VHH binders against Uncharacterized protein MJ0119. Designs and how they scored, part 19

Target 1, 224 residues: Uncharacterized protein MJ0119, of Methanocaldococcus jannaschii (q57583)
Amino acid sequence: MDSWNMKGSKMVDVNEITKYLPGFNCGACGYKRCDLFAEALLNKDVKLEDCPFLLRERFKENYEKLKEILKIKGKIKKEEKYIGVIDGYEADFLLKPLPNECSCRETLLIMDKKELKVGDYIRYRPLGCPIPHFAKIIDEYHGFYIIHVVGPSHRITGEKIEYKDVGIAIVVAFEGIVEGKVPEVGKTVKFIPKHCMMQKVHSGVVVQVEGKRVYIEGIDLKVF
Below, E stands for the ipSAE of ESMFold2; O stands for the ipSAE of ESMFold2 at other seeds; V2 stands for 0.75 times the mean of E and O plus 0.25 times the DockQ between their complexes.

## First folded at step 11 (VHH; framework vhh_7uia_1)

Design x2 (from w2 with Y105W; at its last look DockQ between E and O 0.38; V2 from the best seeds 0.00; counts 0 for: pae O 4.1 > 2, framework grips, unsure alone 62.7 < 65)
Fold by ESMFold2 at other seeds, look of step 11:
Structure x2 (fold): chain B 224 residues (1-224), chain A 125 residues (1-125)
Amino acid sequence: as target 1 above (224 residues)
Amino acid sequence: QLQLVETGGGLVKPGGSLRLSCVVSGFTFSRYYMAWVRQAPGKELEWVSAISPSGGRTYYADSVKGRFTISTDNAKNTLYLQMSSLKPEDTAVYYCATYPTEEEWAKAFGESDYWGQGTQVTVSS
């Protein structure tokens, strides 16, 4: 029933939030006054738990009313967990692109190719994944190709991009920025590349770390 | 043979709503995970949402939780993404995509694409 869906729409202003706050204007949340904290709550710049008094038993009813007014569902996440959607496995971290790059770098072994060079667009199927990927070659050495995953952009832009079909390729390495705890060199890790369309957990061995930048080899698309 | 076709993209003001549709042909809809994936210009591919083959489980990226709703109509072989409270950050090409269950991996091997054609969503003041 559409009329029921229209009822109960959230309409909240600073005054509505402020009357359920403790009102001590104590600054413990980082704001000099509770109405400033209320404005920050409305703008989603802070969390309810940043007011330490709302967590006390005396203010339990106020806290619950504020959660409903602000449509805050459950408790805020305090522990980062990285769970693969398709496989349900827990990863150690997310792998993000290097600064100003559109995906993590993958290093490919391409078994059958005809004249590939930096700048070429390719279509490949990673060994162990049924889904074709679209990529741009950004570097090469000794027959390996380093790529960015770019998606099938040619279909919507109308641009004539020639994707060379290279068939099955083996992903031999990933490189990117860790979101989470930075691993040690030599450790076997589980990770989710941010560009992964199905949020599948990958595994491999860390062979180089520089700050949060990691290079991972021995790639398995299935977690052990 | 397998084909996924998205519709419903367009220009929308911030705070607005839009519903994307993905009509699927060439396979049994209820035996696959269905997903929405997006890519902004010069940005990485970003998984947005997924729905299990039975429709019993739905999954959302943190960036869209509470604003987007994924659903299916198995009788029409159609996947939907209801988007509300749209933000400029939601501007992207949206693709529907599919991932076979483990039981379907071998049967699905060699399917041509697993991707739709994409539909542009632009959220601009």
Scores: ipSAE 0.317, ipTM 0.678, lowest interface PAE 4.1, mean pLDDT 78
Fold by ESMFold2, look of step 11:
Structure x2 (fold): chain B 224 residues (1-224), chain A 125 residues (1-125)
Amino acid sequence: as target 1 above (224 residues)
Amino acid sequence: QLQLVETGGGLVKPGGSLRLSCVVSGFTFSRYYMAWVRQAPGKELEWVSAISPSGGRTYYADSVKGRFTISTDNAKNTLYLQMSSLKPEDTAVYYCATYPTEEEWAKAFGESDYWGQGTQVTVSS
């Protein structure tokens, strides 16, 4: 394997950028702190010239150094993009299962009046996706069901798993581990759940963050 | 009705090779994205590879890039996954799956699972 290439493609160098910024945390660039501006520079959300102090003679050498750093890091950063396969949209991150779990958790609102309990296997079609999913109910919370997506394993192993067909269900939340830049609470994000068979970009609003663990609501399964 | 049937799984030693096949019926599948997805018992459901309609582009998860090759034979409506340099961590049930294009979206409801039944691959010494 090429360890140099892997290191370069995964580097996030906010501290290297920040040390060459003026450090006034003045807000003139539209960001309250210079480290937030540094993150925005790496994400290509702003230009160096948006910091008015970098245009002053005092910071001329800092400006030139930052131009060199961002040129190199920008190229490497672009190579780490997450692009949905069938939609071609850019996602902010991949969403991975929690440790020792077989899929991201999905929270479902199920319209079917059948009695359901933890441990049941279901077949459902997510509202907004044409593809039926197979899942195991792992928890229940005030009329919502938390599930793991599973494959239709009953078809090969000869195990007699009876799936309850619940028809259309609404996916109201995802929970998992971020691979990529961890978002802030309240932000609208685009993400690809690792268990998605076509690596389709989803969107939603981050409600809770603990380390790399995030809980996302307001789910849109089809992003244009 | 769209149907997908996987074959070609089996037991192989580490470093070995297998070719998985997925025969698709009910539609001309060159209008669909096709994918391979895998899951071991108690493990994550993992996307493995995808191929665009008509085979113009291929995509691979980092875990299999350089070792697996996805391809199609449009005349036979068959999707393939050529697996080489197999490792114990490749042990899983492999499913083929498909996603309709926008123009095929309306035909999806009530007619198909869009998943195959899967085929077992076991890599063990």
Scores: ipSAE 0.369, ipTM 0.707, lowest interface PAE 3.6, mean pLDDT 79
ESMFold2 (binder alone), look of step 11: mean pLDDT 77; pTM 0.785

Design x3 (at its last look DockQ between E and O 0.33; V2 from the best seeds 0.00; counts 0 for: pae E 4.3 > 2, framework grips, unsure alone 54.0 < 65, grease 28.4 > 24.2, SAP .741 > .668)
Fold by ESMFold2 at other seeds, look of step 11:
Structure x3 (fold): chain B 224 residues (1-224), chain A 125 residues (1-125)
Amino acid sequence: as target 1 above (224 residues)
Amino acid sequence: QLQLVETGGGLVKPGGSLRLSCVVSGYTFTRYYMAWVRQAPGKELEWVSAISAYSGRTYYADSVKGRFTISTDNAKNTLYLQMSSLKPEDTAVYYCATYPSEEEWLKSFGESDYWGQGTQVTVSS
């Protein structure tokens, strides 16, 4: 067997395309760096001709080589990928809310122990994330609070709902529905909670699976 | 003191267009990470679009790709969401949000609310 897959298809990456681009990083194509343009070419978001320099005689050989490389991409089997927006890392799956729920469930250890009950709305900062979150408490279990993440809708609706500011909380678990291949119990996984406003890759250890429903502990909000 | 204020929401007919603005004050407007997020009543919080600080490109949820365009105007410290071909399922409160740089976080020391107030978009009739 050679360096290709078993079907004889060659996999193309951003670096192979980038080396044939002019390299001016000029922004004329709508991307400030040529490697970003190369990624956009692979995603079919732009055409080669959107780089005005590739149309010049000086770059004619580069243009023809890039056409050949991109023609080969048409033979590659495309897989669905889950890429974190702010970090660029690949996740194993998207974690979706349980049926009829507005977010994945998070389980919180709340550092500032105000008197809290099911139905309360809270504002908290996850330890390890600079962004305050807003949530509704949906259950309590062994001193932990189970929540749905919500937007701060009170600011526009004028509702008299009071959000209790509980300060720092530790996100100890996620629960939701896997979009993609369901992992096995005990596996360390990378996932993107669909409710995450930053679409950042998280990680954790799967401790329970029932169909596509998973419970993940040992949460790390950064994958870096 | 960092503030994000959304404007430009309203009532529009299906197929219509609308431009949301998010005016940022309290720091130099940059392209670190800024996003539009939406939530309809009783529905999930949904990420819509973003400009990533680490890649310099724009991103769109599949539900809006081809119809919405995110952009910035650094001279006006403003993030935009140009919405076209609007559908009833686009009805939601739209929020702008940001992920601060380390420098911005230290300057604010948690005083900022990195969410905007929200603006209502209603697509009906």
Scores: ipSAE 0.318, ipTM 0.688, lowest interface PAE 3.8, mean pLDDT 78
Fold by ESMFold2, look of step 11:
Structure x3 (fold): chain B 224 residues (1-224), chain A 125 residues (1-125)
Amino acid sequence: as target 1 above (224 residues)
Amino acid sequence: QLQLVETGGGLVKPGGSLRLSCVVSGYTFTRYYMAWVRQAPGKELEWVSAISAYSGRTYYADSVKGRFTISTDNAKNTLYLQMSSLKPEDTAVYYCATYPSEEEWLKSFGESDYWGQGTQVTVSS
């Protein structure tokens, strides 16, 4: 994988990055301390712009030094507008999968009970979405099923994967990584899950935030 | 019965081009929403592009904007995805998907598959 391994290995450490960060240890970026954010920067898990203070005039020189140290090309990212394709509504953010996962996690209430276990593949229609989905069950929580959305691979490969048809299911929660402004717990938000085939704006209430990772319940596909 | 069939996948070198087709059959009326979605093994399911009769517009994910072009030929009931400047990260199974009409929805009660079978695109030397 030579093209992927040609990323430059920087001879910088967390301390060199940290000394140019604001040093407030405020948690606004989702990390309790700035040195933790610096470590995340070094590992390329976050962007410089995830610290809201680096974009302020006071820290202009710090931002430019950090950009040089990290060899980041590009202009300061402005707040992006996220517009749903099918409905035209504006969302507050895009919701991306957790690291190394193939989709945002969805939590399902399945209306047509079957013998289901972790590792099973299912076909379901989300209530409020006319497009059937295919998923793998990755966990079970208090009678709900947590899933990754997958494609119907059996139709091209001829694999003997059995998709259990569970009919209509209600998506009661989403979990993923925010691209955009991280919301506060308790707020009603509008978001677009990256895996959504319609790129439709969803709404819900944020019940947990850790860094850019959020858990959203009370899902509604109607946005007023 | 609605049927979507993707064709045109294959092996291509980086920088090459490929055109995917999705032929829609089982109905004689125009589709109002068509999309391309892709998934590489072990990777996220990724929305790629859509064409909407609601807005009369085409839409592209940032990862493909400027390189891919979605279009339709209504006389052939066919959706196309013209892919150019292909990269190894474009390697995936590509699916077409559609939003059912009100008539199809009422008849199927949402139990019909509105996905194609997929076509493999591999970008490598």
Scores: ipSAE 0.298, ipTM 0.663, lowest interface PAE 4.3, mean pLDDT 78
ESMFold2 (binder alone), look of step 11: mean pLDDT 74; pTM 0.775

Design x4 (from x1 with T98I; at its last fold request DockQ between E and O 0.48; V2 from the best seeds 0.00; counts 0 for: pae O 3.3 > 2, framework grips)
Fold by ESMFold2, fold request of step 14:
Structure x4 (fold): chain B 224 residues (1-224), chain A 125 residues (1-125)
Amino acid sequence: as target 1 above (224 residues)
Amino acid sequence: QLQLVETGGGLVKPGGSLRLSCVVSGFTFSRYYMAWVRQAPGKELEWVSAISPSGGRTYYADSVKGRFTISTDNAKNTLYLQMSSLKPEDTAVYYCAIYPSEEEWLKSFGESDYWGQGTQVTVSS
């Protein structure tokens, strides 16, 4: 009794779609009536182009309006857009963690380098972001530290994790998996790291690409 | 100086609802972008939702659109996350967080970390 067709809001959706169909009830799409075709569109059982009259110039405006409506209702794929929350800029892609990792990798230059080693937890403020981050050091290379950004989970779990406060650090590189169109080496890109708590657009230059895996240097957290 | 305290977490069955609260003290509440961020143990740190300083614009991750609603009560200096149609995938520690204005950042000069303490949400049969 709780089917899609029995709900009042679903019938309103069918009526909205039917309004822009040609209304001939001709059966050319495989359905006896246009309202049945509209229902099938909402169920993703057919494509809009299965109505041959929508392809004619007479119905061009109807066809475009139906595409818009179905895109909004999630019945056809939307174009990918990645908009920064704080800054409103459009990014080229999202940057996701490498497989089985908890964040994108960041490579840090830590100015006040005390005794730090792989496995240490740190608190740092990225130059260009006012928000302190918590991270785990996962590798060290020639004085740079590669980290995963983590939450301060010790605050609720009661685990005794001692975070070393390293102050301001420069984020010199990001590494991760592209969600979106993969760029070419040498391209300046705008991206949003998935772990960014404010979804701020970052920029940098792509220096390595392997499939969807990218390594980005020349990082700027202050994109205008 | 700035303090963020989350409450409202707990155990809930799939399809259930919870309201998270974040009480903010120390600065003028309406001058901050505010966000909810979550992390399951051993999993990705994930931005969930954000709201502009005056509440005029709201933002949601695709994974929660249509199910979660962010809001504020300026009189109570409180940020809310109304969570509906909860799924096991929503199980995480939820933190509220703030992006300070330049003026307020300069007053604090790194004194605050702009994160809350977190509240656990568990969605399980």
Scores: ipSAE 0.464, ipTM 0.758, lowest interface PAE 2.8, mean pLDDT 81
Fold by ESMFold2 at other seeds, look of step 11:
Structure x4 (fold): chain B 224 residues (1-224), chain A 125 residues (1-125)
Amino acid sequence: as target 1 above (224 residues)
Amino acid sequence: QLQLVETGGGLVKPGGSLRLSCVVSGFTFSRYYMAWVRQAPGKELEWVSAISPSGGRTYYADSVKGRFTISTDNAKNTLYLQMSSLKPEDTAVYYCAIYPSEEEWLKSFGESDYWGQGTQVTVSS
């Protein structure tokens, strides 16, 4: 039986190798792109000298660095791959909670006219996901509600927590910390929120980046 | 009526083992992705493990890989999580959950949670 994780980890990141390659994507080594050649180097399917440019004076430092990197066994980080459980799609990154927060932030459009305030607990079904979620409202922004997803903890504790049922809500944005390659503003990305119960791949457009912190809008939940 | 009930939690010393069970009723058990998720008070809601329909593939979070084993018994409509080499960091409420079929979604639209009630696991000296 094959066991998998949502984070396809290898010892060496292909990007670490690729940054020392010439970057011409010329195909002279037998691979259409340099990042494909880098992956083949990691898998020991090719020789470093199969790139004809690495032996030129221009790339002597790169060549020596790559020899050093490829000699370091067991410490070389493998390329991380993020595979959705439900759909098997590859995501660009995992989206993790902000520091000291229990989930990525979601921004919700709630259509049902209920009186809601910061601190309220809600039950909602995200449009595009068949599974109701439980959340705490942490802020309000231009008529949208910003929430943390929580477990249905009311189901096991003696504490009585009232979850207001707000029905269907549209998830209009996610905010969190990127694990993986940090995207540029304006890019359409695929990502897996860490709090997602079934680790489904989501997509959206990056509208703000600050270090590893990203804000993603135009959310599409691809498995419904 | 869909019902998911977790059992098997308890207090265990570090290095110990527990087996969680989730008994599922009200639908065809072998046709769904099912998962274990967990949450300690004030901590991340964390996906732990999942199993494909019919049990062909299993999936694990890095934090539990090699220590936990997910499995099913279709005759008993039961999902299991065998936990070994338990650590204090595994302390949490554990929930089972399912991804409903289109048929069951239409039948129970908006009314079923597709989550269990949870069972407490505490790993402490």
Scores: ipSAE 0.390, ipTM 0.744, lowest interface PAE 3.2, mean pLDDT 79
ESMFold2, look of step 11: ipSAE 0.364; ipTM 0.732
ESMFold2 (binder alone), look of step 11: mean pLDDT 78; pTM 0.797
ESMFold2, fold request of step 14: ipSAE 0.395, 0.413; ipTM 0.730, 0.720
ESMFold2 (binder alone), fold request of step 14: mean pLDDT 78, 78, 78; pTM 0.800, 0.796, 0.791
ESMFold2 at other seeds, fold request of step 14: ipSAE 0.374, 0.386, 0.343; ipTM 0.725, 0.728, 0.686

Design x5 (from x2 with P53A S54Y G55S; at its last look DockQ between E and O 0.39; V2 from the best seeds 0.00; counts 0 for: pae O 4.1 > 2, framework grips, unsure alone 62.4 < 65, grease 28.5 > 24.2, SAP .768 > .668)
Fold by ESMFold2 at other seeds, look of step 11:
Structure x5 (fold): chain B 224 residues (1-224), chain A 125 residues (1-125)
Amino acid sequence: as target 1 above (224 residues)
Amino acid sequence: QLQLVETGGGLVKPGGSLRLSCVVSGFTFSRYYMAWVRQAPGKELEWVSAISAYSGRTYYADSVKGRFTISTDNAKNTLYLQMSSLKPEDTAVYYCATYPTEEEWAKAFGESDYWGQGTQVTVSS
């Protein structure tokens, strides 16, 4: 399995790397099979620690052997990255809900005239996203509606919840808590709202920051 | 028309296991992306896991990594979530969801939700 190149350095075979991986083919590292993970290790696409089993005491010898084989000194250090799952784009941070809230706040401009009030449940399609969303209106400001995104729980519980279908709505703002580096006011940012079903990268401009709490406007869902 | 139906939820004790199934029906099963999402009462919607039909890559939220396994059976048009070492914190309604292709979206003309109806998982002593 050992090989050498014209410069006399040792070349590492994917099979030798795979030999020291746990072999569970569990997918926890983002690859369905351990041999695919081994190939990614050689390409520097991942770190050894991306396999959670290599960090366990049971696999300590395997981990150290793999470090030697890959010529890696100490633990592999990898900068935290926020990658959109569907699109593969890098975001600057995750956006989490405010404390004790079930989703980031979204501010909507709703196109159709409707009799809507705080507490109403709606079904809407965000302009730029093909996926209908379900939400609860939590506030209103000058014709904009502030909402929490919810799941369509009426389908499983049988509750008498009427979701008013408001058609297309424009998402004009997000508000939430930054996980990652907190941006400065005025910066254009890329972020992933934690409640996003597909973990899609969004972009916008930071309008207000207080600690880790940010308000982002100028939302663009078409980053990919 | 595209339809997603989840089954396999139920009541289990901590440390137990369940396998959720999501049967997809419609004209095409060639999904770019399939995902599991969950929501506990009064809690946030949480993305749990996803699988790409083209690359075979799987993705997991940190909260479930090492305990849950996502997979597909293309012959049965079914997405699975094998859940092990269940905790009370895993109690939620679980939904399967898909990101439609442009072709699928155009055929449905926005009539599909691309969400399942959900299945309840309750982890309690």
Scores: ipSAE 0.289, ipTM 0.652, lowest interface PAE 4.1, mean pLDDT 77
Fold by ESMFold2, look of step 11:
Structure x5 (fold): chain B 224 residues (1-224), chain A 125 residues (1-125)
Amino acid sequence: as target 1 above (224 residues)
Amino acid sequence: QLQLVETGGGLVKPGGSLRLSCVVSGFTFSRYYMAWVRQAPGKELEWVSAISAYSGRTYYADSVKGRFTISTDNAKNTLYLQMSSLKPEDTAVYYCATYPTEEEWAKAFGESDYWGQGTQVTVSS
């Protein structure tokens, strides 16, 4: 797994470590992929022995080689990576809210017929996510609703907030500010919305870019 | 019926500590993923910390690393968030949340939202 960073330098240390790991991507070390374990080794977040397969006779040579490599403790140029917490997959960037907004904007197609207006609070389950979301409608466009995701504050406030339960809704778009490398229009991207409770990798197609502000459609929660 | 109940919030001085608890009842506590999220009025909904039973690892937002510790006690069906060196910026309602197992989702489809009630943490400036 040789790669080059933006300045043309190789990512030698992560690739070199991964080369000598067993490569099973089994999760037994606490990381879903062996390259994530390799990165954790360089960051000194784990010990080499946390991979149980490296302790077996079959991998004795690999283990000794890795000990040699890890003795070299210079600072290593690391490209930014955005790894989904629940799924372990790499995203291209983190998507942050627009300035002064409480979440990325989501655009919803709401399947349940209800009278909805800007300012309403809703409870919905995104198609493809088991977790109900609570949201405030901030805009409407020809039957689509733009929302901010909010916490279920109705449960703790002295002021009652009545959420309209709209059931399943399709998230058709995300809008926000890129943290990471800004994508080109037309590219399929993987991203993590900052407001995501599970820090799950999402995918979609970039439709518009203005500086770091992006609008992404064709949203899919399926892990690739 | 599946329930998540947070306790332990309150008013604290800057630099103080609190321990939040989330007691899970209903189905088996050994879940794949449990998390703390928070939101102050008019502010960003923020993922704070998570623990994954699959990986056995804990995860923290950069804003709380080194100050907060997430843990579980499976015998008590309880998720904890130990909060130290509290700052005014930590003022928020804190929610416990979880990813359902397939069995739990199938049984409670459309009924449970997998969020707790919330507990208020207020750090005096």
Scores: ipSAE 0.379, ipTM 0.734, lowest interface PAE 3.5, mean pLDDT 79
ESMFold2 (binder alone), look of step 11: mean pLDDT 77; pTM 0.783

Design x6 (at its last look DockQ between E and O 0.44; V2 from the best seeds 0.00; counts 0 for: pae O 3.2 > 2, unsure alone 62.1 < 65)
Fold by ESMFold2, look of step 12:
Structure x6 (fold): chain B 224 residues (1-224), chain A 124 residues (1-124)
Amino acid sequence: as target 1 above (224 residues)
Amino acid sequence: QLQLVETGGGLVKPGGSLRLSCVVSGFTFSRYYMAWVRQAPGKELEWVSAISPSGGRTYYADSVKGRFTISTDNAKNTLYLQMSSLKPEDTAVYYCATYPSDEEWLKFGESDYWGQGTQVTVSS
């Protein structure tokens, strides 16, 4: 079975080993070129000490560096790629919650007739996503509601929380912290909110950047 | 009528192992992506692992890769998460969840697609 993290890492490659070898291509290790010896090291076919020049004082730093590199052999090299699980598309970054918050902030357009206020708990289905979300309203902005996704914790704790079912809501904005390259204002981006159950790629337009904190509008939950 | 029920949580010491189960009823298990998601009190909701329809591909968050294994038993309509080398940072409520195909999402508009959750506590 193939396993990938959200970041799409690969294993240490031959080029990273080769650059610390002496480079003489002399054959003393049993391989006519040093890049072939590097491949054999990665495959565990030889020992580092089979290159006699690595044992010389001249190459002491190279030898120690190669020992460190080979100690991490088998670890997947981090590529900083973010691949959506359901859709297979590459995102530009992950979007993480603001400090000490339980999810990215979402801004919702809710047109249901129910009376809503800050502090209310709601159940909503984002337009374009089949999965209902459980959320707490944390703020209101010009007729929009800002929320945290909170999960259905009422089912475990037994606490009496009444979730108002507001039906379908439109997610008009996300706000959070970028993990990855911070985008410029005005750029159309693809991103994965950390709280997304299936790690689906979202898209939108960046309208504000402050350090790594971004505000993204024009949200599309179905990646084209 | 979709139901997902998690079991197998509990208290375990660091370095220990635990297997979570999620029994699914009300739909054909093999048609959908299945996932594990977790949340500690006051902490971020975190995706943990996913498995493709029919079980051909598995996916893991960096924080659990190499320690957790997701699997399915289609005959029992059950999703598993085998957790090994557990750390205190793995302490959370673990939820089983599913993503129905786009073809069926209108039919399941009232379903939650979340399980009830099961508590995992890793402490001395």
Scores: ipSAE 0.426, ipTM 0.716, lowest interface PAE 3.1, mean pLDDT 79
Fold by ESMFold2 at other seeds, look of step 12:
Structure x6 (fold): chain B 224 residues (1-224), chain A 124 residues (1-124)
Amino acid sequence: as target 1 above (224 residues)
Amino acid sequence: QLQLVETGGGLVKPGGSLRLSCVVSGFTFSRYYMAWVRQAPGKELEWVSAISPSGGRTYYADSVKGRFTISTDNAKNTLYLQMSSLKPEDTAVYYCATYPSDEEWLKFGESDYWGQGTQVTVSS
């Protein structure tokens, strides 16, 4: 990645905003320091007017300059950050489905003794996630099952799809396309599978890379 | 026991608006993350939006940010998704889903954590 492109997409930063804030570090806006308020402005968590001093005549020029700077931020592409919704952690990349597939591939260890075949639809709960998932088995290998995550669409269509209830399953691998910087084989990574319903950060070890296609094992759904 | 029921889907022209509702029963609404997810036929399951248990933080996928608004009415145990400036790529089944924030461990199959879905079709 060219450093100009990355810096260009981040031309507005905390320091540039902080320069035009009053600098009192007074806490009146709900933040102990003005640089924290500047960060909150960039994150769209607050409004300029939440600083009571920016609306006073003394800071009229500062306020107008900040409006201009923040207007520029809205026009300039920000460097992508991948933040988990429920855990707040930063991931290294998003993991997208392979071309023309409906989800990243997951490899499951299914503890239920049910006879399962490629093409079967299953209902399972991933160990570490309280939400039941619906999936289609697309392949198998030595008792592991490769699946696509699907929605329970039969509930609207009335289509008679038999979802075999397999209970708790362990997600042992993910496979997909990296959106972000491609990792090296052997590295521990943090990622968000795009199909994840709550956008939770996952971790694992990269065991294969082909271009942007990666295979990640040793999956942990817990937060660090 | 836990149940989520979506309503408000339908056929709408590009640029139009719809409001989806998700009425929940069997738990205290404010103790859970609530989310909207969607899936078009043959397409990926896509997270759309989420709202924190407190209701104070909202989250949006980039594909819908600025066009969709998630909100709650705790008195009615209802989650909303206000959709505007709808595009053909918004065509999908929309599901309400939840993630508990409590320490309670749920057995598989006791709670579905998904709604039944509601179809949204954006077509000329």
Scores: ipSAE 0.397, ipTM 0.711, lowest interface PAE 3.2, mean pLDDT 79
ESMFold2, look of step 11: ipSAE 0.410; ipTM 0.719
ESMFold2 (binder alone), look of step 11: mean pLDDT 77; pTM 0.791
ESMFold2 at other seeds, look of step 11: ipSAE 0.368; ipTM 0.682
ESMFold2 (binder alone), look of step 12: mean pLDDT 77; pTM 0.790

